# Ledger of designs, part 16: VH-VL binders against a5use3

Target 1, 222 residues: a5use3
Amino acid sequence: MVIHAIVPVKELHRAKQRLARVLDAHERRALSLAMLNDVLVALSYSPVSRIIVIGRDVETGHTARAHGAAFVIDQSAALNDALHQAAADIPDHAAALVAPSDLPLLGAEDVIALTCISGDKPGVAIAPAHDGGTNLLLVSPVVGWTFLFGPDSLTHHIAAARQRHLPVHLLRLPHLERDIDDIDDLIWLAQQPGDTSAQRLARMFLERKGAQLWQSSDMPPH

## First folded at step 3 (VH-VL)

Design s16 (framework fv_rovalpituzumab)
Fold by ESMFold2-Fast, scan of step 3:
Formats: C-alpha cells, sequence, structure tokens
Structure s16 (fold): chain C 222 residues (1-222), chain A 117 residues (1-117), chain B 107 residues (1-107)
C-alpha cells in the first residue's frame, strides 16, 4: 500500500485557545509546533511514502520542510475542504492517512498497526477519539472519499464507508484517544511515559506554572 | 514573473450583473488562493471573499453573500467574480489578489465597474 | 468582524523627515497585520506582513511594529516616491478587513 499522510495544522494563533488562561500566545504557539514536530517524527519512521502538511503559518511550513514533508498553503475556510485540497494530488490507487497535528504521543508503531488491520484491500481504518471523533483516518484508496471531520465524525466516517461498501476497521489506541486541547490534556501529557518534544515542553510548563495549571484543572491535585 | 491581468472596464445599469476576469501567469495557479477586493472612488479597500483555486470552493464576505459568485477555470489559469443585482454604490475598482497565506502579495491592475442609470 | 482604524487620515511631512502611521484593531489580532502602499491609479503594493517583516524588494527605511491592537508603520528619511496612501489589513480572522487608509502628502 502506498500511503500519503496528510497533517492539517490550524493557524497557530487559533490553536489551543482553551490554554489561554495559563499559556500566553508564544507558549501556545511553541506547544503547537512541538506537537507538530512529534507527529512528523512518528510519520517519518512509519511506512508512509509521502507527508503533506497543510497549513497557513510560516513557522508551520518551516517545521514541515525540516522533516522533508511537502507544505501546502491552506486555501480553505473549513478542515474538510483543506483535506480535499491536500488529497486531490494523491495518486488514484494510493491511500490517504489523516493525522492531526495535536497527537504528540503518536508513534510509528501506531501507523504500522493501523496499516496492518487495514490490509491491502480497499477499506477504512480508524483510531477513534475519546469524544466520538476521529483521531487517525486511513482510507484506501482515497479517490472518491469525502472527509467528514467534526462533531461525531466517527459515526459519520463509518456511515460514509458503509455507503461505499468499504469495510471499516477500528483500532483503539488509548494513548491516541486524547488530543491535546485543554489544561487537563496538557497535565495528562506531561505525566505520560515518554520524552517527545511536546512532553518536554508540557513538563516545563508544569514546573513553571504548576499552581495556575492545577487551579484551572478538574483533575485531583497530588 | 507573476502577473494578474484583469478584464476591461464595464458600465452597467442598476439591476444588471457584471463578471470580471483575472488571468494569472508566472506561477502554479492552483497553489495560491485568489482574493477579490474592491475600492469605491475615494474610499478604502473592502474584502469580498476568496476562492480556493485547487478545489474551486469560495468563501464570501457576509455583505456579498447571495449576490456574488467566484469561480475558476484551471485550464486557462483564470479566476472570475460575478456580482449580481448591481446598485449605484457597487461602483468601484475591483481587484483580484493572490494569497500567499498571510498577505496579498500580487494584485491585478483593477477593473473599473460603473453602475449608473 | 474586526474593525481596523487608521490615523491620521492625512499626514503632511517633508522629504527627508520621518513619518509614523498608526493602525488600531477593535480586538487583538496578535501580529497578523499587513501594510500596503497605493499610488493614484495603481493597485496596492505589499510592504510589510506579520506586523514587522518587510516584503521582498521593500527598502529598509520602511519598518513595522506592534502587536495586539496597536500597530505602527514608520518610514524613515522620506523620499519623493513614498508619498502615497497606506493601508493596514488584519489576517487574524475572516472576513479580512482593512483600515480606511492614511494619505501621506508633501508638506
Amino acid sequence: as target 1 above (222 residues)
Amino acid sequence: QVQLVQSGAEVKKPGASVKVSCKASGYTFTSYAMNWVRQAPGQGLEWMGWINTYTGNPTYADDFKGRVTMTTDTSTSTAYMELRSLRSDDTAVYYCARDEGYSLDYWGQGTLVTVSS
Amino acid sequence: EIVMTQSPATLSVSPGERATLSCKASQSVSSYVVWYQQKPGQAPRLLIYGASTRATGIPARFSGSGSGTEFTLTISSLQSEDFAVYYCQQYYDWPYTFGQGTKLEIK
């Protein structure tokens, strides 16, 4: 299977607004770029044939190019339109893997597992998000596919696959069920095993801003 | 050399429609969004919307929704902006402008549309 | 929508002097501000993006600064070709919005 990975990146100034109470704009931008770096590292060691980053920020483009990924300027008002833009140049028989830029615990082994359950036949493989969304989406082949990210996207993608008579494979990966979006996610990330760029940054924030982070969290304090 | 060349001036009556073209050259047309911006005589710049040149999907400013249509023809590297139900206050120079992602870096020469009875 | 307000409407200065043009946003736009120069009968020309980065080919006498809601375009040692109308624009959110312009004229 030839796989082209698509990594959509929100404009950095819009990213991680739920963290604005504790992290300033510079810190949120640094966190977003660190997570993008982690995703690109994982994809670069995975069996994907090409990585396409679609976004609008100069820094996002620089980060993509540093990892040998193609950078496409996002011309779209909505995520699904951006994904269609990125997917349009993928060869007809190739698969597309959509990986969000905010899954810093993504590993190459996760991508390998997703490709293995999908096999070499036409189909859809999904790693669900904890909130009913889609955190990893592999569509093989991608030609003719309609992206339906948004609220309840797991249900929508399963329905879309069934309408096209494509088998759906769900692979539950607990460490990928939680995209990093709010203060509780940031604290959780810092406490997980590992040493990704985003984890190092999250741990630094906990060290410098621990009282503010715990005051803003629904998690029990230690 | 990047160039955006627009169609010529138009004179229209109220209630008519106008379609302005913008022909791009010197770059890969589908790699950059095309914005449309107008400027009434003696006034400032007003953003009308943009079109994704890869997918053909437009995004319109609220003041123009329902009477503007933006399209592209990728075979000729041309963007189009059609404005319907013209009013006298639509008299303006209409510009196409290429979107680099964070700025409008190249602009067409402008098309004067005059709406008068 | 975000409203961009420029001041003054007209600035009269002599060649060789420094000109300072102001642009204010109705809400924070971080550093997502662009400056354009427009001469009579011509399309706007990109000068500065990201509040402070000069576009290719723009002379060093042009500089931009600011963040949040207040932005400034400074032109040091004005030359005759610099007398034009200047517009600021935010690209922080859609719809994109422009200031109403500052006309720089010879005193």
Scores: ipSAE 0.106, ipTM 0.683, lowest interface PAE 5.5, mean pLDDT 90

Design s17 (framework fv_rovalpituzumab)
Fold by ESMFold2-Fast, scan of step 3:
Structure s17 (fold): chain C 222 residues (1-222), chain A 117 residues (1-117), chain B 107 residues (1-107)
Amino acid sequence: as target 1 above (222 residues)
Amino acid sequence: QVQLVQSGAEVKKPGASVKVSCKASGYTFTSYAMNWVRQAPGQGLEWMGWINTYTGNPTYADDFKGRVTMTTDTSTSTAYMELRSLRSDDTAVYYCARDIGWSLDYWGQGTLVTVSS
Amino acid sequence: EIVMTQSPATLSVSPGERATLSCKASQSVSSYVVWYQQKPGQAPRLLIYGASTRATGIPARFSGSGSGTEFTLTISSLQSEDFAVYYCQQYYDWPYTFGQGTKLEIK
């Protein structure tokens, strides 16, 4: 299977607004770039043939190029419109893998597992988010596919696949069920095993702002 | 290399419509959004909206919603901006400009639209 | 909408001098400010994006600075071809609003 990965990146100044209570704009930007770096590292060691980053920041473009990824300028505020734009760079009969930029625990082995469960026949493979969304989406082939990310996107993507008579494979990846979006996600990320760029930043934030982070969370402190 | 060539000057009466074209060359048309910006005589630049050249989906500034329609023809690498219900204060030079995500890097030569009775 | 205000409206300077043009945003726009030059009868030309990055082909005498709400365009050692109108634009949020312009004229 020839796979082209699409990594959509929200405008850096708009990213991680749910963290605004405890992280200023510069800190949220740094976290977003660290997570993008982590995702690009994982994809670079995976069996994907090409990585396409779609975004609107010059810094995002620099980060993409540093990893050998193509950079596509996002012409839309809506995620699904941006994904359809990025998919134009993918050959019709190749597969597309959508990997959000906010999954810092993504590993090459996760992409391999997703391709294995999908197999070489036409189909859709999904790693669900904990909230009923879609965190990884593999569509083979990509031609004619409609992206439906948003609330309840797992249900919508399954329905879209069935409408097109494509088999759906669900792969539960617990460490990827939590995209890093709010205070509880940031604390969770800091506590997980590993040493990704985003984890180092999360741990630094917890040390510097621990009282504010725990106060904004329902999780008990140790 | 990159060029944006706009249609010629127009003179219209109040209440009429005008449709300005912008033909792009020297790059992949669908890789960049097209913005429309106008400039009234002796005034500054006013952003009107932009269109995603791949999907064809436009986004309009509030002051122009209901009166403006932006479209593209990808087969000819041409963007269009139609402004309806023209008023005398719509007299301006209308520019198309290519959006690279963080700035407008190339601009058309401008189309003067004069609205007078 | 974000309002961009430029000052002065007109700046009179001699060739070889330094010109400093100001642009203020009604709210923080981080570093998402773009500067354009417009000569009579011509379309605007991109000079600087991201508050401080010169566009390709723009001479080193043009420099930009600032963040948040206050931004400056500086032209050192003015050349005769630099006398034009200069516009700032915020690229932080649409509508992508422009300042009213600063006209740079020969003293």
Scores: ipSAE 0.577, ipTM 0.826, lowest interface PAE 2.0, mean pLDDT 91

Design s18 (framework fv_rovalpituzumab)
Fold by ESMFold2-Fast, scan of step 3:
Structure s18 (fold): chain C 222 residues (1-222), chain A 117 residues (1-117), chain B 107 residues (1-107)
Amino acid sequence: as target 1 above (222 residues)
Amino acid sequence: QVQLVQSGAEVKKPGASVKVSCKASGYTFTSYAMNWVRQAPGQGLEWMGWINTYTGNPTYADDFKGRVTMTTDTSTSTAYMELRSLRSDDTAVYYCARDIGYGMDVWGQGTLVTVSS
Amino acid sequence: EIVMTQSPATLSVSPGERATLSCKASQSVSSYVVWYQQKPGQAPRLLIYGASTRATGIPARFSGSGSGTEFTLTISSLQSEDFAVYYCQQYYDWPYTFGQGTKLEIK
């Protein structure tokens, strides 16, 4: 299986607005770039043949190129349209792996596990999100696929696979069930085992802004 | 060499329509959005909208919504901008410009559209 | 819509002098500001993007700075070919908007 990874990155100034209550624009930007770095590190050690980052920011382009990834300029900023654009240059026989830029706990072993459960036959492998969404999506082959990320996307991607007569494999990866979007996610990330760039930054924010973060959190304090 | 070559000058009467073309060469046409920007004589630059060259989906500035249509022909690497119901204050040089996500790096030579009775 | 305001409208300087051009946004645009140079009868030319990064082929005498709402383009040791109109643009949000331009002319 030849796999082309697609990492979509929202415009940095629009990213992580749910964190605006505690993090300023520069801090949210730094967090988004740290998480992108973590995802690109994981993909760089995985059996992915090529990494495609799709976004609009100059910093995102620099980060992609620093990891040897191709950078594609997002012409719409709508996630599914951006994925369709990025997938256009993937060869017909090849698979696409969509890995969101906000999964800082992604490891190469997770990608390997996803490819193993999928096998060498046409199919779809999904790591579900905690909220009924899709956090990792492997489609083999990707040609003719319709990306349906958004609310209830797990259900929609399963239906899309069935329409194409492709088997679906669900792989539970608890550490990837939570994308980092709000204050509770940031606190959770800081508390998880590991030492990724985003975790170090999250822990620094907790140390410097702990009272503000917990006041803004819906989780009970420890 | 990356180039954008636009169609020639047009003279139109009020109420007419004009369609300006912009032919791209030297790069993959569908990898970059195409902006349309106009400049009235002696005035500044005004953004009209852009078109996603892969999907064909346009986005228009509010001042032009309802009067402008942007399209592409991928087989000829050409973008088009049609402006309808022309008024005298639509007299301007119209530019196409390649979007690189953080600016417009290559511009067409411009097409002068003169609207006069 | 985000309004971009440039000052001065016209700046008269001699060759070899320094020119400082200002651009102000009506709201924060972070560093999403671009500078273009336009000579008579020509299309605009990209000079600076991301407020401070020079585009390919742009001489070192051109520099940009600023963030938030206040931005500056500086041209050190002016050359004869630098006398032109300069436009700032924000690409932070749609619709994209330009300043009204600053004309740099020989004193």
Scores: ipSAE 0.393, ipTM 0.765, lowest interface PAE 3.4, mean pLDDT 91

Design s19 (framework fv_rovalpituzumab)
Fold by ESMFold2-Fast, scan of step 3:
Structure s19 (fold): chain C 222 residues (1-222), chain A 117 residues (1-117), chain B 107 residues (1-107)
Amino acid sequence: as target 1 above (222 residues)
Amino acid sequence: QVQLVQSGAEVKKPGASVKVSCKASGYTFTSYAMNWVRQAPGQGLEWMGWINTYTGNPTYADDFKGRVTMTTDTSTSTAYMELRSLRSDDTAVYYCARDIGYAFDIWGQGTLVTVSS
Amino acid sequence: EIVMTQSPATLSVSPGERATLSCKASQSVSSYVVWYQQKPGQAPRLLIYGASTRATGIPARFSGSGSGTEFTLTISSLQSEDFAVYYCQQYYDWPYTFGQGTKLEIK
């Protein structure tokens, strides 16, 4: 199948506000861009045919183009409207893969696994988030699809697939169940095996700000 | 060349409605949001809202919610802003402006709307 | 909403002088500030975005600086065509808000 990946990027200043207690605006921006870089690297080594980044920041556009991705300017107040806008450039018979910009542990093998369980026939494949949301969404074909990201989006996307008479395939990917959003996620990211751009940055923050991070964490101290 | 051309000046009575048009040319209309900004005589700029030109979904500033409607006609690359229940303090030049994500880079020439009895 | 306050309301300067225009946000807007120039009877013209990046075609004499709540537009050697009203705008959060403007006039 021909797959067009959509990577929505929240305005950099709005991103990672839950980290504001420990990271300043410059550090949160750097983290967001590092995670975007990691996602784009993973998609570049995956079987996707094209990558579309939708966002508003100049830096997001530069990062997208550096990876050979198309950049679409986000005109939307809400994520689902932005995804609908980005999907406009996808051919009717092609599949869409929605990958959030805050999954720095995404690997090409994860995308391959989603395409394998989906097969070559029409269908929907989902990697769930730990909180009942959707972290990866593959829709084949994307024509006529309605994006329903938000609270309980896993339930909503499954319902949408059934309304279109599309089979649903759920793939549990533990390392992708956790989007990096708060202090505990940042500490967890630093501790995971790997060497992504975001992991290097998270480890640097942990080294330089460890006391502040652990004081702000709900996790037990190491 | 990229340009936004607005409809001509309007004179309205209090309580009436006005609908201003903004015709885009020289670019793909649906690639950029259209914002509406007004300026009362001798005053500064006031943001009214924006419309997503691909989906047609508008977002309005609180001061205008309930009185403003923003629409588009993709077939003619035209954006519209309708303001209802006009008051004398709605007298202003109304601008459409193209949103490139981080700034308004192209502005229409402005439409003067005068509200008087 | 975020309030943008410009000062002074009017700045009287001579051609060839340096002009410094200030813009203050009621809360941090990071670097998400845009500057526009407006001449009488004309629409605003984009000058600077991201607090400090000049738009295409804008002369080097225009420079922007600042972050957080304090922003400055500097025109290093005033030309006759620079006498206009200047507006700052934040695009950090909705609703988008503009300063009240600084009128740059010849004296």
Scores: ipSAE 0.332, ipTM 0.759, lowest interface PAE 4.3, mean pLDDT 91

Design s2 (framework fv_rovalpituzumab)
Fold by ESMFold2-Fast, scan of step 3:
Structure s2 (fold): chain C 222 residues (1-222), chain A 117 residues (1-117), chain B 107 residues (1-107)
Amino acid sequence: as target 1 above (222 residues)
Amino acid sequence: QVQLVQSGAEVKKPGASVKVSCKASGYTFTSYAMNWVRQAPGQGLEWMGWINTYTGRPTYADDFKGRVTMTTDTSTSTAYMELRSLRSDDTAVYYCARDIGYSLDYWGQGTLVTVSS
Amino acid sequence: EIVMTQSPATLSVSPGERATLSCKASQSVSSYVVWYQQKPGQAPRLLIYGASTRATGIPARFSGSGSGTEFTLTISSLQSEDFAVYYCQQYYDWPYTFGQGTKLEIK
């Protein structure tokens, strides 16, 4: 199957606002770009044929181009419209893989697993988020698909696939159930095995700002 | 290369409507949003809104909601801005400008709309 | 809405001198500030985006700085063609708003 990946990136100044109490604007921007870098690295080693990054920031465009990805300027107010815009350039018979920019633990093996469970026939494969959302979405072929990201999107995507008579394959990937959004996620990321760009940055923050991070955390004291 | 060519000057009476066009060339029209900005004589720049050229969905500044309509014709790579219920204080040069996500990089030459009784 | 305030309204300087123009936002706009130059009878021209990045073709004498709520545009060695009106714009949130402009004129 020919797969075109779509990586939507929220405006950097709007990203990670739940981290604003501990990380300044520059630090949140650096974290968002580090996570995007990690996602693009994972996709570059996967069987993805092309990577499309959709966003608005200059630095997002530079990061995309550095990885050989296409950069599409986001003209949309909502995520689903941005995905529709990005998907317009994908050939009708090709598959689309939506991968958020905030999954720094994504590996090529995860994408391979998702393509294997999907197989060669038309269908939808999903890696669920912990909160009832969708963290990876593979639609094969993408023609005629409507993106439904948002609250309860796992339920909505499953319903959409069934309404279109497409089989749905769920692949639970525990390390991808947690997108990095708040202080607890940042601390968790720093403590996981691995050495991604975002993990190095998270560990630096934990080392230099540990007291502030733990005081702002909803996790119990250790 | 990249060009935005606007329609010619217009004189209108209070209460009338005006529709300004902006024809784009030298790039893929649907890849960039189009903003509309006006400037009254001797005054500063005022943002009116923007239109997603791929979806055709507009976003309007509050001062113009209810009186402005932005549309596109992708087959001719043309954006339109229609302003209704014209008042004398709508006298201005109206610009279209290409949105590259972080700035407005190419501007049309401007269309002078004069509203007088 | 975010209000952008420019000062001074008019700045009178001689060719060869340094000009510094101020732009203040009513709330933090991070580095999402754009500067435009408008010469008489012309459309605005993009000078600087992201508070400090020069657009393609813009001479090195133009520089921008600032973050948060206070921004400056500096022209280090004024040329005759630099006498124009300068506008700042915040690109942080809708509605996108402009300052009222600073007119740079010959002493």
Scores: ipSAE 0.250, ipTM 0.724, lowest interface PAE 4.4, mean pLDDT 90

Design s20 (framework fv_rovalpituzumab)
Fold by ESMFold2-Fast, scan of step 3:
Structure s20 (fold): chain C 222 residues (1-222), chain A 117 residues (1-117), chain B 107 residues (1-107)
Amino acid sequence: as target 1 above (222 residues)
Amino acid sequence: QVQLVQSGAEVKKPGASVKVSCKASGYTFTSYAMNWVRQAPGQGLEWMGWINTYTGNPTYADDFKGRVTMTTDTSTSTAYMELRSLRSDDTAVYYCARDIGYSLDYWGQGTLVTVSS
Amino acid sequence: EIVMTQSPATLSVSPGERATLSCKASQSVDSYVVWYQQKPGQAPRLLIYGASTRATGIPARFSGSGSGTEFTLTISSLQSEDFAVYYCQQYYDWPYTFGQGTKLEIK
């Protein structure tokens, strides 16, 4: 199948506000861009035919173009509207893969696994989030699809697929069940094996701000 | 060559409505939002709202909610701003401007709307 | 809403001199400040975005600086075509708000 990846990126100054207690605006921006870089690296080695980044910031556009991705300027405040806008550039019978910009542990092998479980027939493949949401969504074909990201989006996407008579394939990828949103997520990311751009930044923050990070964490120190 | 060409000047009586057009050329119309900004004589710039040119969904500044409607016609690459229940203090030059996500990079030439009794 | 305040209201300078224009935000807008130039009878023209990045085609004599709540537009070696009204705008949050403008005039 021909797959077009969509990577939505929240405005950098609005991103990661749950980290504001410990990270300043510059640090949160650097983290968001590092995670975007990690996602784009994974997608560039995956079987996707094209990568579309949708966002508003100059740095986001530069990062997208550095990886050979198309950059679409986000005209919406809501995630689902932004995805609908980006999907307009996808040929009707092609598949769309939605990959959030805040999954720094995404690997090409994860995308390959998702395409394999989906197969060549029309259908929907989902990697669930830990909270009942959707972290990876592959829809084939994308024409006529309605994006329903948000609370309980896993349930909503399954229902949408059923309404369209499309089979749903769930692929549980534990390392992708946790998007990086709060201080506990940042600490977790630093502790995982790997050496992505975001992991290097997270480890640097933990080293420089360790006491402040642990004070703000709901996780016990070790 | 990006151009935004607006409709001509209009004179209206209090209570009337005015509809200003903004025809875009030189780029893919639906790739960028269109903002509307006005400027009363001798005054500064006042943001009125924007419209998503792909979805047609507008967002209005609070001062104009209930009196303004922003629309687009993608087949002609034209944005419209209609202001109703005109008052004398609505006399201003009205501009459309293209939104590139971090600034307004191209502006229409402006449309003078005069409201007088 | 975020209030943008420009100073001075009017700045009188001779050609060849340097002009420094100030813009203050009522709360932090990070670096999301845009500067526009407006000549009489014309639409505003984009000069600088992201507080310090010159737009395409804008001469090097125009420079912007600042972050948080205080921003500056500097025009070095003023030319006759630079006498205009300058507006700052915050692009941080809705509603997008402009300063009242600084008029740059010939002494």
Scores: ipSAE 0.507, ipTM 0.814, lowest interface PAE 2.7, mean pLDDT 91

Design s21 (framework fv_rovalpituzumab)
Fold by ESMFold2-Fast, scan of step 3:
Order: structure tokens, then sequence, then C-alpha cells
Structure s21 (fold): chain C 222 residues (1-222), chain A 117 residues (1-117), chain B 107 residues (1-107)
């Protein structure tokens, strides 16, 4: 299958607002860009034919182009509209892989596993989020698909696939069940195995702001 | 070369509606949002909203919600802005402008709408 | 909504002089400020985006600076074609808002 990856990126100044109590605007932007770099690195080693980043920031565009990805300017107030816009660049016979920019633990092996369970027949493969959402979505072919990210999106995507008579494959990927949104996610990221750009940055924040971060966390330090 | 060409001047009575067009050329119409901005005589610029040219979904400024409708016709690369229930203080030059994510880089020539009793 | 306030309303200067125009935001907009130039009877023209980056084709005499709530547009060695109205705009949050403009006029 020919796969085009779509990476939607929130406006950098709006991203990670739940971290605002402990990270300043520059630090939140740095974290968002580090996570985008991690996702783009994983996709560059994955069996994808093209990477499409959709966003609004100049820095997001520069980061995308540095990784050889196409950059599409986001015209949308909502994620699903942005995904439909990005999918317009995908050929009719190709598949789309939606990979959020805030999954810094994404690896090429995860994408490979998702393509393996999907096979070369039409279908939908999903890596669920811990909250009933969708963290990775592979749709083959993407033509005619409606993106339904948001609350309970796992249920909505499964229903959409069934209405189109497409088989659904669910692949549980524990490290991809948690997108990085709040202080507890940042601490968790720092503690996971690995050495991604976002993990290095998260560990630096813990070293420099540890007391403030732990005071704001719902997770006990031990 | 990028060009945005707007429809001609309009004179309307209070309570009427006006529909301004903006025809784009020189680029892929659906790659960039179209913003609408107005300017009353001798006054500054006022943002009215934008429309996603691929999906057709608009976002309106609060002052215009309920009175404005933005649409597109992708087959002609044209954006439209319709303003209803016109008042004398709606007299302004109305501009379409292309949105590249971080600025409005090309603007139409403007359409003067005069609302007179 | 974020309010953008420009000062002065009118600035009278001679060709060859330096002009400094101010733009203030009611809350932090980081570096998400754009400057436009508008001549009578014409549409606005993009000058500066990201507070300090010149748009393509804009002469080096135009420079922007600032972050947070205070922004400045500087025009060095003014030429006759630079006498116009200048607007700042924030694109940090919706609705997008403009300053009321600074008119640059010949002494």
Amino acid sequence: as target 1 above (222 residues)
Amino acid sequence: QVQLVQSGAEVKKPGASVKVSCKASGYTFTSYAMNWVRQAPGQGLEWMGWINTYTGNPTYADDFKGRVTMTTDTSTSTAYMELRSLRSDDTAVYYCARDIGYSLDYWGQGTLVTVSS
Amino acid sequence: EIVMTQSPATLSVSPGERATLSCKASQSVSRYVVWYQQKPGQAPRLLIYGASTRATGIPARFSGSGSGTEFTLTISSLQSEDFAVYYCQQYYDWPYTFGQGTKLEIK
C-alpha cells in the first residue's frame, strides 16, 4: 500500500496551555517542536511514501521542510477540517496515516505493525488512546473518508468504517496511548525508556524545575 | 502572479443585503484561507472572519455573527461575502485577503459598499 | 478580544529622517504581530510578519522589533513613497485585531 502520513500541528502558542503554570511560552514552543521532530523522525524511517505536515506556524513549516515533509497551511479552527484539507493532497488509491504531533514515543516499528495488521486490502487500522480517542489512524484508501477525531473518536471511527463496509483492526500500543498534554504527561514522558528530543527536553525541565513540576502534578514522586 | 479581483461598488438601502465576490488567480485556490476585512471611510481595518477554501467552513468575528455569510466556489476560484440587514455604519471598503497562516499577504483592490437612506 | 493600540495617531517627518511607530497589545501576543502599509485609494501591503521578519520585496529600511505587548516599526532614511498609513495586527488569537493606524505625513 502507498501511505501518505498526515501530521496535524496545533498553533505553537496555543499548544500545551495546561503546562503554562510551570513552563513559559518559549519552553512550551520548544517542547511542541521537539515532539514534532520526534514524530517526523519516526515517520522518516517508516514505510510511508510522503509526509504532510499541516499547521500555521513559520517554525512548523521550517521543521517540516527540514525533514523533507510537505507543509500545508492550516485553514481550520478544528482538527477534522485540517485533516480533510491535508487529505486533498493524497492520491485516490493511497492510504492516509494520521499521526498526531504530540506522540514523541512513536517509532517506525509502530507504523510497521499497523500496516502489517491492515494488510494490502481496504480497511482501517487504529491505535487507541487511553481516553477512548484515536492516536494513530490508518485508512486505506482514504478517498471518501470522514475524519471524526474528538471525544469518543475510537467509537466514531469504528462506526464510520463499518458503514463503509471496511474491516477494522485495533492495535494496542501502550506507549502511544498517552499524548503529552499536561504536567503528569510530561513527567511520565521523562520517565519512559528512550532518548527522543522531547524526552531529553522533558528531563531537562524536571532537573531545572523539579520542585515546581512535582508540586503541580497529580502523580506522586515515588 | 497572485491576483485577487473583487466585484464593483454597490449602493444599498438600509435593511438590504450585499454580496461581494473575490476571484483568485495565480495560485491553488484551496491551499490558503480567504479573510474578509473592512474599512469605514477615514477609519482603520476591521477583521470580519475567514473561510477555509478547501472545506468551505467559515469562522466569523462576533460583531458579524448572524449577519454575515462567507462562501466559496472552488470551480471558479471565487470567495463571496454576504452582509445582511445593512445599516449606514456598514458603509465601508470591503477587502478579501489571502491568509498564509501568519499574515495576509495579498489583498483584493477593495469593494466600496455605500448604505444610504 | 485583544486590543491593539497604535501611537502616535499622526507623525510628521521629513524625507531622509527616521520614523518610529509604536503598537501595543492589551495582553501578550508573543511575536505574532504583522505590519501593513496602506496608501490612499489602495489596499494594504504586507511589510513585516512575526514582529521582525521583512516580507519578500520589502526594502531594508523597514525593520520591526518587539515581543509580548510592545512592538515597534522603524523606517530609516524615509523616502517620498513611504508616506502612508501603517497598521499593526495580531494573529495570536481569534478574532484577529488591528491597531487604529499611524499616519505618516510630510512636514
Scores: ipSAE 0.404, ipTM 0.776, lowest interface PAE 3.5, mean pLDDT 91

Design s22 (framework fv_rovalpituzumab)
Fold by ESMFold2-Fast, scan of step 3:
Structure s22 (fold): chain C 222 residues (1-222), chain A 117 residues (1-117), chain B 107 residues (1-107)
Amino acid sequence: as target 1 above (222 residues)
Amino acid sequence: QVQLVQSGAEVKKPGASVKVSCKASGYTFTSYAMNWVRQAPGQGLEWMGWINTYTGNPTYADDFKGRVTMTTDTSTSTAYMELRSLRSDDTAVYYCARDIGYSLDYWGQGTLVTVSS
Amino acid sequence: EIVMTQSPATLSVSPGERATLSCKASQSVSSYVVWYQQKPGQAPRLLIYYASTRATGIPARFSGSGSGTEFTLTISSLQSEDFAVYYCQQYYDWPYTFGQGTKLEIK
């Protein structure tokens, strides 16, 4: 199948607000760009035919273009509207893969696994988030699809697939169940195996600001 | 080349409504949002809101919420801004401007709306 | 809302001299500041975005700098065509807000 990936990127100055107590604006921006880089690297090694980054920032556009991705300017206040806008740039017969920009542990093998379980027939494949959301969404073909990201989006996307009489394939990928959004996620990311750009930043932050991070965490220290 | 062409000047009485048009050419209309900005004579620029040209969903500045409506007609690549319950202090040049996410890169020539009794 | 304040209101400079225009934000807007030039009877024209990036077609004599709350537009070796009003705008948060403008007069 021909797959077009959509990577939505929140405005950098609004990103990672839950980290504001410990990370300044420059550090949060650097983390967001590092995670975007990690996602784009993973997609570049996957069977994805084209990558579409949708966002508003100059830096996001430059990062997308540096990876050979198309950059679509986000006209929307809401994520689902942005995804519908980006999907308009995808041929009707092609599949769409939505990969959030805050999954720095995404690997090409994860995308391959999702495409394999989906097969050659029309259908929907989902990697769920730990909080009942959707972290990876593959829709084949994309024509007529409605994006429903937000609270309880796993349930909503499954219902949308059933409404269209499309089979749903759930692929649980534990390392992708956790998008990086708050202090606990940042500490967790630093402790995971690997050496992505975002992990290097997370480890640096933990070294320099460990006391502040643990004091602001809801998790017991490691 | 990118061009935004606005409708001509209007003279209105207090309490009336005005609808300004902005016809786009030289690019894919639905790829960029359209902003509306006004400028009273001898004064600075005031942002009124923007419209998503792909979905048709507008976002309005609080000062205009309740009396402004922004719409688009994608078949003619035209954006519209209607302002109701006009007051004398609504006398201004109204501009449409293309939004590239981080700036307004192309502006219409402006439409003078004069509100007088 | 974020308030943008420009100074001076009017600046008179001779051709060939340097002009420096100030723009201050009431709170940090990071680097999300845009500069526009407006000549009498014309629509604004984009000059600088993201505080320091020059728009296509804008002469090298125009430069922007700053971050956070303090921003500057500098015009080196002023030309007669630079007579205009200059506006700064924050693109950090809605509602988008503009400064009140600085009028540049060529002596």
Scores: ipSAE 0.205, ipTM 0.713, lowest interface PAE 5.0, mean pLDDT 90

